# Ledger of designs, part 4: VHH binders against c9jj37

Target 1, 291 residues: c9jj37
Amino acid sequence: MEPLGLVVHGKAEPFSAALRSLVNNPRYSDVCFVVGQERQEVFAHRCLLACRCNFFQRLLGTEPGPGVPSPVVLSTVPTEAFLAVLEFLYTNSVKLYRHSVLEVLTAAVEYGLEELRELCLQFVVKVLDVDLVCEALQVAVTFGLGQLQERCVAFIEAHSQEALRTRGFLELSAAALLPLLRSDKLCVDEAELVRAARSWARVGAAVLERPVAEVAAPVVKELRLALLAPAELSALEEQNRQEPLIPVEQIVEAWKCHALRRGDEARGAPCRRRRGTLPREHHRFLDLSFK

## First folded at step 18 (VHH)

Design q5
Fold by OpenDDE, fold request of step 23:
Parts: sequence; C-alpha cells; structure tokens
Structure q5 (fold): chain B 291 residues (1-291), chain A 122 residues (1-122)
Amino acid sequence: as target 1 above (291 residues)
Amino acid sequence: EVQLVESGGGLVQAGGSLRLFCAASGFTVSDNYMAWLRQAPGKRREWVAFIYSGGSTDYVDSVKDRFTISRDNAKNTVSLQMNSLKPEDTAIYFCAKRGYDWPSGYRVYDHWGQGTQVTVSS
C-alpha cells in the first residue's frame, strides 16, 4: 500500500507578499492594461488572471501566437479599483477603503468575481454611513443587489435629513430615488422632500443636458403633494411657473384633495403621511395610517 | 469653469510639517467629494486623503494620524495638514474633485490642479 500523502502548508503571509509584489510589476509581466480615463498602464500576468477569473480568461485567451501583445484597454474602471482587483486575484486578499469600495464592488460585479463582491458587500455594510449610503444605494440598484438596497433604504429612512443633503443623493438615478420616494418611513417633511427632489433634478438636468421637468418626470409622481398646506402648494405653483418640475395635473390633483377634503384614491397610492411629515390642519381629512 | 489651484508645497526636513491649500472655483467644495492625490518620482499617482460632502474623511494607511484633510467653506478651499513628514512623502500633491461617471457607473476624479511639489529631505 503506497503511503498516503499528507498535505503540508507553508507560511501564508510570505507567500501572499511574494505574489503581491507581482501586482503591476513590469518584470515578468506578459500583459499590459491601459486602465481608466487617465489611461494608466498596469502590468499583469496572463496565467494568474486567467486561472482566477473567467472574464480575464476570455479577454486574454483570444490573442493569437507569439509576439508583443497589444495593450488591453479597460477604459472605464478606475486604476485604484483595478489594482484592488489584481491584488485580490493575486493574493486572495484586498485592502478596502470607504472612499473606493464601491468602485471595487462595481469592478467585482463586472468581472464576475463573486467572492470579491461578497467581501466588498460586507465591508460596505460595516462602514455604511450618511456619506456613503446614497452611493451604495445606487450601486445596489444598478446591479440588483437586493439586500444592500434594503439596508441602504432603511438607513436613509432613519437618517433622511442628512442623507438628502449629500452629494450622493444628488447623483442618484431615478431608479435609485424611486424606492426612497415611495417609502412611508422617511423622516422628512414633504416640503423638504420636494425641495430635495428639485435639487436632484437640477443636478441631473445639468449632467444630462435635459430639462429639469423631463429628468424629474419618472419620480415626481411619488411626491405626496396633498400633504402640503394650501400656502405651500401656492408657493410650489409659483416656483413651478418659473422652473417647471412637476406636471400641473399633479398639482391640480393635490388641490382637489383639499377641496374634497379626502385623499386621492385614484392615484393608487394613499395620501399617507410619512414618518417625518409635519402636521397640518388639512391632514385630519387624509389617510393618516402608517405601515 | 472648474479650476483647482494647489499651493503650500516646499522643502522640509524629515519630521517637519507643511500645510497645503487648494483653491477651488466653478463649484462649491462643501457640496462635493474632494481628495488629495500625490505622485512620487517614477510612481503612479495615488490617493492620499479624501473628504466627503458630509465632512467625513478617509486616509491611505501610510499617512494616517499624520495628515489631515479639511475644508474652509467660506473660502471654498481644501487643505492638507502634513505632520511628521518622511522622505517617502516626497511627491507632487494634487487637489482633486471626484465626480460620477454616469455611463460607466464609476466615481472618478474629473478635475485636479497643476499640483504643488513637496520635498522631504533626510
């Protein structure tokens, strides 16, 4: 009976350190990436990338024959995120930072790196705060990361006033903003939410070179205008004349609610107060039920 | 037009201190993500410090507890206080604004200045 072999292990740290030294090292490298908008050259090893990631296997496997391979262009991923990906692929470890973890997460998703994705998700959840949460929400919505999305929404519900004041909020897509505007648990008054939505739409309008109203169109229907006092609605109308944001019809519906002293059931969504809705006289005629 | 102008660099002995300044125009610093980057000779540009719109900060490990990024909202400036400087901190330092690249979904530094030279002697 041939003696059964035993698996023995060397020291993990020196091994990882040695491999880490190969990251972006032109020595012994056989592939060069041109990374990001800055077109940063990053050196790597085909065999390591191919054995660790199917994306890179496919990307690098198509090059025919001997010769100096052409650089591989990855024009979208930031260099910092790409280097983090390489570190992980080479060493099975990665140093994550709050400011860049979402970029690493995005890259992990794009390259099909499930384990790295999970590590990033754990890190994001651990370090989640007011400054990060809206950006995290965007990534969650973009890639259908349901658990992260739920965590982010819950966090924003609890910290609505602060979250709405962040740059991350202003940079949300309509798709990412919608679950927030649909929430009954936001701790913010509707008037403030309308202002925030306007600010959001303005940023989007500038970036997309589209009218504010057009950018806002997908989300404004979620604003609960009936919660506003008559004076606030009048002010909104005036502002809307100067800078269109909300369809006039939606404002008219809010006025109808006031006139009829009842909620707008025709919209399919109840005129319910949010957690942070400030009381107004006419609210006694609206559905005040909370989930 | 967005502009960033760095200043405050110079020659300093190891263990010394410098304070870098960044004057921003064309946007409000307090409403944006700002960072300090540095590029040492023969090395790539690397992130050093980050300040969120909400005021929270982040640092690369090598400068933690030595460097402090801050803002002056009234002056629309960003600063980097550098203490206990080391020769390895020698680099051109850049003030950078981070933006969102909508097509790719990545946050990227979309603006930075000409930089200011920091030289730390042994």
Scores: ipSAE 0.898, ipTM 0.962, lowest interface PAE 0.5, mean pLDDT 93
Fold by ESMFold2, fold request of step 23:
Structure q5 (fold): chain B 291 residues (1-291), chain A 122 residues (1-122)
Amino acid sequence: as target 1 above (291 residues)
Amino acid sequence: EVQLVESGGGLVQAGGSLRLFCAASGFTVSDNYMAWLRQAPGKRREWVAFIYSGGSTDYVDSVKDRFTISRDNAKNTVSLQMNSLKPEDTAIYFCAKRGYDWPSGYRVYDHWGQGTQVTVSS
C-alpha cells in the first residue's frame, strides 16, 4: 500500500475568531454598505461575501467598476440583522436573539441563505411565545413558510385571548390575519373578535392613510356575525354608523338568520361556532345541518 | 409627534447601581415594543434590553441578571435598572421604540431618545 494525502485540521475557534474580527472592520475592506433607515456604515470584504452568498456575488459583481467606489445602499434591512448575516457568512456561526431573529430570518430568505434560514427557523420555533407568535406568523405568510405558519396558527389558537392583544396582531397583513379568522379553533368569542378586528383595522388605517372600512374589506367576511345576539348586532350597527368597518349587507345577513331562525340564511359569513364562542339563546337555531 | 426623553444617567462606582428612565409621548408604551441600546466610546450603538408589548423581556448576554427593563404604564415610561455595574458598561444609553416598516417587512427602531451618559468608575 502507498500512502495517500491526508486532510488535517487546525482548531476551529481561533480560525473563526480571526474572521469574526473582520466583521464591520475597515482593515482590508473593499466594500462599504450604508444599512437601514439609520444609514449605518458597515465595512465588509467582497471575497467573503461573494463566495458565501450568490445574492452578494450578483450585487457586487466580479470586477471593480470605474472611478471611486460608492457605498452600497441597503436601505431596508436593520443594521443588527445585517451584521448577523455578515457574522454567519464570515464564521459560519452567529448568535441569535428572540427580539431580532425574525429580521435575520427575513434577510436570510431575501439573500438566499438557505442554511441560515433553517437555523433561524429552528430558533424561532424554540423561542416561540405569545409575544413573538404574530410577528412570526407574518414572516411565515410573507415568505410561504408553511411549517412555521402552521405552528404559529396552532399556537395562537391555543392562546387566542393573549395573542390577539399583542402589537404583533395589530400589525398583521390581511393575508396573515385571514388564516386566523377562518379558524374554528380560536378561543375567543365573536364579539371580542369583532373588537380585535376593528383595532387591527384602525392601526392599518393610520399607517396606510386609508379608511378603516377599506383596510378591513379583505377580512371582514370571515367575522361570523350570525353568532352575535340581537343586542350585540344592534350595538355593532351603531358602532358601524360612527366608524364604518363592516358592510351593512353583512349585518343584514346576520339579522336574516335571527328573523328566519335558520343558519343557512347567513351564507355571506360562516355561522360555525369557534372553540371560544360563548353561548347565546339563538345558537340553538344555528343547526349545522342547514349549512 | 413621537418623542423619547432619557434621564437618570451619571457617574457611579463599579459594583453600584443606577436606574435610567425614558419618558414617552405621542404613543402608548404598553402597546408597543421598547428597547434600551448603548453606545460605548468608539463603538456602534448596540442592543441591551428589550420589552415586548405583552411584557416579556430579553437581554444581551453581558447584562442578563444584572439589568432589568420595565415599564410604568401610568406614567408612560420605560426604565432600566442597572445593578452590579462594571466599567465596560460605560456608554451613552438610548431608549428606542421598535416599529414595523410595512413596505420592507422589517421590524426597525423608528424613534430614539437623545441618550443619557452612564459612566462607571473603577
Scores: ipSAE 0.789, ipTM 0.924, lowest interface PAE 1.1, mean pLDDT 89
Fold by ESMFold2, fold request of step 23:
Structure q5 (fold): chain B 291 residues (1-291), chain A 122 residues (1-122)
Amino acid sequence: as target 1 above (291 residues)
Amino acid sequence: EVQLVESGGGLVQAGGSLRLFCAASGFTVSDNYMAWLRQAPGKRREWVAFIYSGGSTDYVDSVKDRFTISRDNAKNTVSLQMNSLKPEDTAIYFCAKRGYDWPSGYRVYDHWGQGTQVTVSS
C-alpha cells in the first residue's frame, strides 16, 4: 500500500496565545504606529499586518523606505479599537465589549476587514439595547450597513421613549435622524417628538457652531405638525419665537389644516398618525378631502 | 471649562475595599458617557468600567462583580466602588468623559482627570 501524508493539528489555544503575546510587543517589531488623539505608540509586525490585511499591505509596502523609519500615524482611530484590530489580525480572534464594539466596527470598515466587520455586526445585534442603539444607528447610516440600520430603527420604534432620551440620540447626524422621523411606528406623541428634535438640534448647534434652525432644517419637514392641537401649535409658535426651530411656513400649513378641517389642504404637512400618536379631537377630520 | 477631579485613592490590603470619586464640572454627568480607566506601572491606560447616559454599565472581565460604577446626579459625581481588591488592581485610576468626535466618527475619551493612586498590598 502507498503511504499517504497526514495533516495533523496542534492545540489552537496555545498557538493563539503565543501570537496574542506579540500584540503591541516590540519584540521582533518592525513598525511603530502613532495612534489616536493621544498619539500612543503601538508596535506591530509588518508581515502579519500585510498578510492579513490589504489596507496595511498597501500602507506599509514590501520594504521600508530609505533613511530612518518614520512612525505610521493613524490620527483618528482610538487606541483600544486599533489594538482590537491587531489582536484579530494576529490571532483570528478578539474579545469585544459593548462600550467599544462600534469603534472596532468602524475601524474594520475603514481597513476593509470584511470578516471582522461581520463579527462586530453579529456582536452589536446580540448586545443591542436602549443605551447602544442610537450610536449603532449612526454607525449603520454612516457606512450603509442596511441590516444593522433596519434592526436599530425597529428597536427604537419599540422603545421610543427611552431611546429618544439618550445621549446617542442627541448626537445623531441629520441623515441618521431622518429614518426615525419618517417612521409611522414610533411610540411617541408628536408634541414630545418636537421637543426631542429641539433638544437634538441644540446639541448639533453647539457642536457645529450653527443656529438651531439651520441644524434642524434637513429634518423639520418630517415633524407632523398637523397632528398637534391648536393649543399645542400656539405653544409651539411661542417656543419658536424664543428659539427658532421650524419655518413659519410649516406652522402656517398646520394652521390651514385646522381652519379648513381638511388634511389635503395642508401643503407639505403629513397628517399620518404614528403608533404613539395621542388622540386629539381634530384627528377625525385629517383624512378628509373635498371630493 | 470641563474638569474632572478624582479622589479616594490610597493604600489598602488585599481583600479590602476602596471607593473612588470623580467630581465633574462644566458638564452634566447624567447626560454623558463616563468611564474609569487605570494605568498599572509600565502599562498603558486600560478601560475598567463604563456608565452610559441611560445608566447601564459595563465592566472589563477582571473586575466584574468586584467593582461597581455609579453616579450621584445631585453632586454631579461618578464613583467606583472597588471590593475584594487584589495586588493586580494596583494602578493610577482615571475618570474620563467619552465624547463623540464628529469629524472622525469615533467615540473617544475627550477629558480626563489627573488620576488617583490605588495601591493594594499582599
Scores: ipSAE 0.792, ipTM 0.925, lowest interface PAE 1.2, mean pLDDT 89
Fold by ESMFold2, last read:
Structure q5 (fold): chain B 291 residues (1-291), chain A 122 residues (1-122)
Amino acid sequence: as target 1 above (291 residues)
Amino acid sequence: EVQLVESGGGLVQAGGSLRLFCAASGFTVSDNYMAWLRQAPGKRREWVAFIYSGGSTDYVDSVKDRFTISRDNAKNTVSLQMNSLKPEDTAIYFCAKRGYDWPSGYRVYDHWGQGTQVTVSS
């Protein structure tokens, strides 16, 4: 018999541990990053980055120009997330934590690291809870992560009251809030949803330095004012006088529904009840066809 | 103006306990995300414990089950109860607020205290 070659394997853990020891280690380092708002120095090794990641291959090139290497500035990524990326590139593994996984996921998307991206997504879904879900939704909407978005929306639909009270909800972009406001499955009454939208708009207004009404404009039409009782609409008008949020025309349309006693199906989502909609006397009129 | 002031550091023997406090002003602790980080001699500042606005918590593996992050809404403070202390826990401990950086889309620590020294002797 003629011998064939045999693939033999050393122990994986000592190999991985040796490579992990090089993460942020100046020994043999030939590149230094200045990372995040704290501008922390992170030492790395070009050969590992370039062979494992096309983004770094292009960013670093084959050879720097003559002279002393300049630090590479990565001004936005948090240091903890960047170090997690390096650990993954060096060892093909990384410890993920719930408080930082969304930043690692964001970095994985931006650096084109598909396997790390998928591993982060699996972890986010596994650890998803009321405290994380709105932040996860924001990331999903920002990067078009449809499966994560669907999971987050479903989770919020099942835990609507608690989710609407989180800091993560208040920090959602308008684009991330829209899928929630369009949902017929939210377990929250419209009166409370209007209050949540106002709280959301106040936070956005303060951060973006824009009027509340301008922050709310992209989403406010998704509030289903026809579901509110006349006393609730009157209270809303008073609140709107003190702090404008909802265009007067939208409030007028809700009053027309009461006056005309109709909810023609052609009006679509603004008259549809949600899972959490509390019953009101006029709701029986919303199902009547126009005559 | 947002300010964070740490206190409660000191010298303690291995196996002992210590409680750190962070007094916050300019914002409400229970409406925000808060963390403790530490910087050991010759090391970078590293995350230790995190508390979400809804009250859930996360810990780095090396301190899990030994450290507890909590908050006192009446005093507007965050605390870190540190039990079974080891010499490796020697560091300057920082309280931090995590904010959302709208331009970058990343969650980052946007305000820090000056730190309090914890020294654990063998």
Scores: ipSAE 0.786, ipTM 0.923, lowest interface PAE 1.2, mean pLDDT 89

Design q5
Fold by ESMFold2, last read:
Structure q5 (fold): chain B 291 residues (1-291), chain A 122 residues (1-122)
Amino acid sequence: as target 1 above (291 residues)
Amino acid sequence: EVQLVESGGGLVQAGGSLRLFCAASGFTVSDNYMAWLRQAPGKRREWVAFIYSGGSTDYVDSVKDRFTISRDNAKNTVSLQMNSLKPEDTAIYFCAKRGYDWPSGYRVYDHWGQGTQVTVSS
């Protein structure tokens, strides 16, 4: 027998355009948000938010009648990112840009919007470059986004010198920096990596109002001081007296490696070269077994 | 003290060009993320162009290939070259610095200039 009912469809674009016209539009609005540090007013529509997003459903309530009192303050999310979330909720589509996608992604995670999250991740991967990668790594570590994290680490390993000079590198958390410092695949020499770590710690120290040494403590053991030439280690020791970064015991251990010509079979990671390690005369002793 | 001062706005006929300048003090432009935003009459402030600390750039679709953001690291300035101007480009243009808000984890515009008016006639 033939089907008795048929689903028919109107044009999608006029439907989406009508809903898009309601984004941040006081017409028919029943909730106002105060968004971001500039406390910008954003008008919205409870039914669209609640039916599309459990976070907003819980925030705004499901009871019949007048809703939660306005305004609702969202003090941290940037307005541009919040409006992108609204556009997605209203129209099931959103235009993404490289400069703001990480903020949209952060908001998508915080609001539990799994489809928007995945769309943002796909976009980040498509537009990933030296200028974005460290900020993307930070977001990936913050939210446990393993696939993005692996992609960012691999990118930084391939573009190490450039990536370590970016503002995004200086703003990494210790947790985000650790996977990089543990990598044997970094294409930078250890002397340069020590300088990068100091620059990183200085930015963190200024922001957190803590000593450089305290900021660096979670990561400094990953610096492979045994790879440094004696002149480099001496310069580091002098710098460390003026601005402590690395525990003196770690520096002493590196000096002992030079003096005793140790060959204890890779003494673990601290003696292992990286892809970018420049040859040093003493490296021939680090692999030797003394018997 | 972080300060941003825009200049170079004015009246121009459609199809014309202007160059906006943003003088920065209290921080190094090349170590930071910078943007131009604009606010048209009756509209919210919207992003126009962005320059990353490493020098790459992004533009909103409506100005792509007409506007160019650049910086002069020796003078510590950011500029916006605006070509083929259209009446819809009429707005107050703002220079902004993007910072990282460690507590929230968001990247936000944390410093703004006072703005410079651009008016495109015709």
Scores: ipSAE 0.772, ipTM 0.918, lowest interface PAE 1.3, mean pLDDT 89
Fold by ESMFold2, last read:
Structure q5 (fold): chain B 291 residues (1-291), chain A 122 residues (1-122)
Amino acid sequence: as target 1 above (291 residues)
Amino acid sequence: EVQLVESGGGLVQAGGSLRLFCAASGFTVSDNYMAWLRQAPGKRREWVAFIYSGGSTDYVDSVKDRFTISRDNAKNTVSLQMNSLKPEDTAIYFCAKRGYDWPSGYRVYDHWGQGTQVTVSS
């Protein structure tokens, strides 16, 4: 004997389509946002935002209606990402694209939208490639997304040559670059890695208006200069004279490794090979010292 | 002195083709992320096509298989080949550079051209 009360359901698509028609629609709107660097006006509906998102509930308060006609400024989020968030809040669905998913993910994290965050993460993993991976790593490090970070690092280790040549690599923070430079699994030779680090530091120097050496200081100790041949160390000294990058003391330590024919594991393994390390004659002595 | 200048717009009949060009100065196109966006009458500016620094491309669903974004490193230009044009493709088309905004952590379009008008008649 079942209760005779019955919950009935209408079709989901027409319901969702009706709510989607209100996204950025001034009809019945009671809040206006000014979004992003373009200062794009976006019309929205407080009841939908507040009931679907605690961030907006707190931002907008509990007072209903237009009350305050002053626009709410969201100066950082790009308009496309904000509209994607609104579509998700209104309809519980949104189409994701590879070129913009990291911005939607960033907004989902900042607005505390756990389900959208997880959906974006699943999509990022599915579409991850050489062109996206460094940007994804930066997002993962910024927000402590350990699963994404692990996936990105492994991808870069497997595709090191291509990944280090991307614009996304040049735009990494020092915090995102450090785990890459510490990896024994990188498939790049140390001479090329030094060049990549200099290119990275030049971009940071231009953006931050700081000297290249200052930008590079947090990461340069992870470059394993003892793996370079003497001629390569001499070339590095000449490059360093023209554009300082690496402290002289670090170059001295590399020469000491050559002279003493020993590796020094206690100093963060400046002599330890990576998967991509090309052989040099003196590496025979480093191998003997380690064993 | 980053500048983007679009050209190649005009009036075409439905089913026709146009090729848009974007001449860039102050930066290297092939080292950056570039996009085409469009603004139809009474609508907001919307993304159309994207090319990554490594050369891969993405398209909005409505132009997939009809439009092709490409770049010419020698001329430092990006182009949009538009085939099988429809009246709904009528818009001002903008070339944009996507940069990384370190303070906010977002990827944003930080430089734009003035746009070129494309009109597709029925």
Scores: ipSAE 0.785, ipTM 0.924, lowest interface PAE 1.2, mean pLDDT 89
Fold by OpenDDE, look of step 19:
Structure q5 (fold): chain B 291 residues (1-291), chain A 122 residues (1-122)
Amino acid sequence: as target 1 above (291 residues)
Amino acid sequence: EVQLVESGGGLVQAGGSLRLFCAASGFTVSDNYMAWLRQAPGKRREWVAFIYSGGSTDYVDSVKDRFTISRDNAKNTVSLQMNSLKPEDTAIYFCAKRGYDWPSGYRVYDHWGQGTQVTVSS
């Protein structure tokens, strides 16, 4: 029996350090990227990128012409995130930071780097807090990361008041906001939720250059207006006249619930309280089942 | 119009301290993500410190426990306290606002000032 060869390993750290030194090093580089909105030049090595990532293999598969390689433009990915990707590709390790991990995650998904994606997900879950959770939710929804989405929703449910006050909340897409507004477990009163939704819609309106009511249209139906007291509904109506947010029909339905002293049975959906719903006198007439 | 104006830079000996200030106008600092960036000669611009709208902070490893980012909501300013300065901290420091680029889905620094020079002598 021919003696089977044994694979032996050198020290990993010096090896990784040596490769790390090649990241964004023009020495021996054969490709230059122009990265991000700032158009930062980033130097790399085609052979390393191609052997580690199919995306780059395809992107760099064409032989550069004679002379200075033409820069490859990656205008969307932030430079910091791109450098993290290179670090991972070169060293099989990466330093992650809370403020940039979601950008790295996004890049990992876009470039088809499954292992890096998983590392980012683990890190996000580990460092998840009030400032990060809404942005994480957005990424989760965008890329269909179901486990992360569930974790983010659960976190926001537990920290609703704080989460609704973050910039991340204001910048959520309607798709990301919907699972929150559908949740019975939000620890916030409906009046506060309506205010938060208005603020959210205002930011979206400004960014999208669309009317507030139009931006809000996909999500406002999830607001449980029947939970509001008559005085609160009146105030909402007045505010809505000044700045349309909620369809008048939806407000009218809430008034009907008051008049008929029954829940929204006509719509087939019970008006359930949320975990943070403050008690009101008329709630005794509503289906306030809470899981 | 969004404006950021940095101040407080200068020459300092190694081991010394500086405090940088950033005056913001056109937006509310407390409602946004703010950061300090720096660019050393011949190097790329890099983030140094970050403060979230909720008040949490992040730091690059090389400045951790030496630098502190903070904000004054009443004055609409951001500060960077820099202690135990090293020659490698020499750079132009920029105050930056981080926003969201909707088309790409990435967070980006959408505004920054002219910067303030920090020079640390050995």
Scores: ipSAE 0.796, ipTM 0.920, lowest interface PAE 0.7, mean pLDDT 92
Fold by OpenDDE, last read:
Structure q5 (fold): chain B 291 residues (1-291), chain A 122 residues (1-122)
Amino acid sequence: as target 1 above (291 residues)
Amino acid sequence: EVQLVESGGGLVQAGGSLRLFCAASGFTVSDNYMAWLRQAPGKRREWVAFIYSGGSTDYVDSVKDRFTISRDNAKNTVSLQMNSLKPEDTAIYFCAKRGYDWPSGYRVYDHWGQGTQVTVSS
């Protein structure tokens, strides 16, 4: 029996420490990245990047002409996130922080780093809180991360009042907001939800340089206006005259519900209470339609 | 126009304390993500402390339990209490606002001030 060779392992810590010291070290580097909006120079090693990541293999595989290799521009990824990616590529480890993990996750997805993606996802789930959850939801929706999306929605359902007050909520895309507005499990009153939606739309309007109503159009149909009291609807109408948000037809439909004193099954979700819906007098008529 | 103005820096002995202040204008601090960054001589700018709109905080490991980021909503200011200062904390400290870059999907620091110098002597 030919003596089977035995794999012997050295100490992992000194090895990883040594490699970590090469991250963004111009010494022995053969590639320079210009990273982020700040155009930060970041030094790296082609061979290490290429062997660990297909994205970088493709990016760096073109033999630099006989001249001084031009820096590689990565204008979108923040420097901090990029350095985290390099750390992982060099050492197979990464220090993650709550405030930046989503940027690292985004970079991992963009660069096709599946293992790093999974590590980031685990970390996000572990540290998920009210301040992080809306941002996490956006990332989940953007990249089709279904499990994370479900976790985020569930979390927001449980902590709706706080979540809707975060900057992260205001910066959600319509696509990310829709699952929330469709949820029966939100622990918030519809009046507050309408207010939150308006605030959300205002932020979007400013960013997109579009009218508030246009920004809101994809999501406002999910607001359950029939749950509002007559006085609240009147107030909403007045507000809507000053700043259009909701189509008038949708408000009219809510009034029809009041007039008919029945929840029309045909009208579907707009008359269904959410977990946090505050009781109103006319709700007794809406509930009868579901029995 | 968004403006951030840092103050409170200075010379301090190792083990000493400083409190930095950031006055914000053009936006509401309590509705945004804020951070303190620092840049040591010959080094890149790095984040030090972070505060969410909801008030939770995050810190780089080297300053944990020594630094505290806080916000005064009434004054529209952010502060950094720095205790047990070390020579390695010597840097220009910047107050920064984090924004969302919609096209790229990244959260980025989109505004910061001129910074305030912190020097810790041995």
Scores: ipSAE 0.904, ipTM 0.965, lowest interface PAE 0.5, mean pLDDT 93

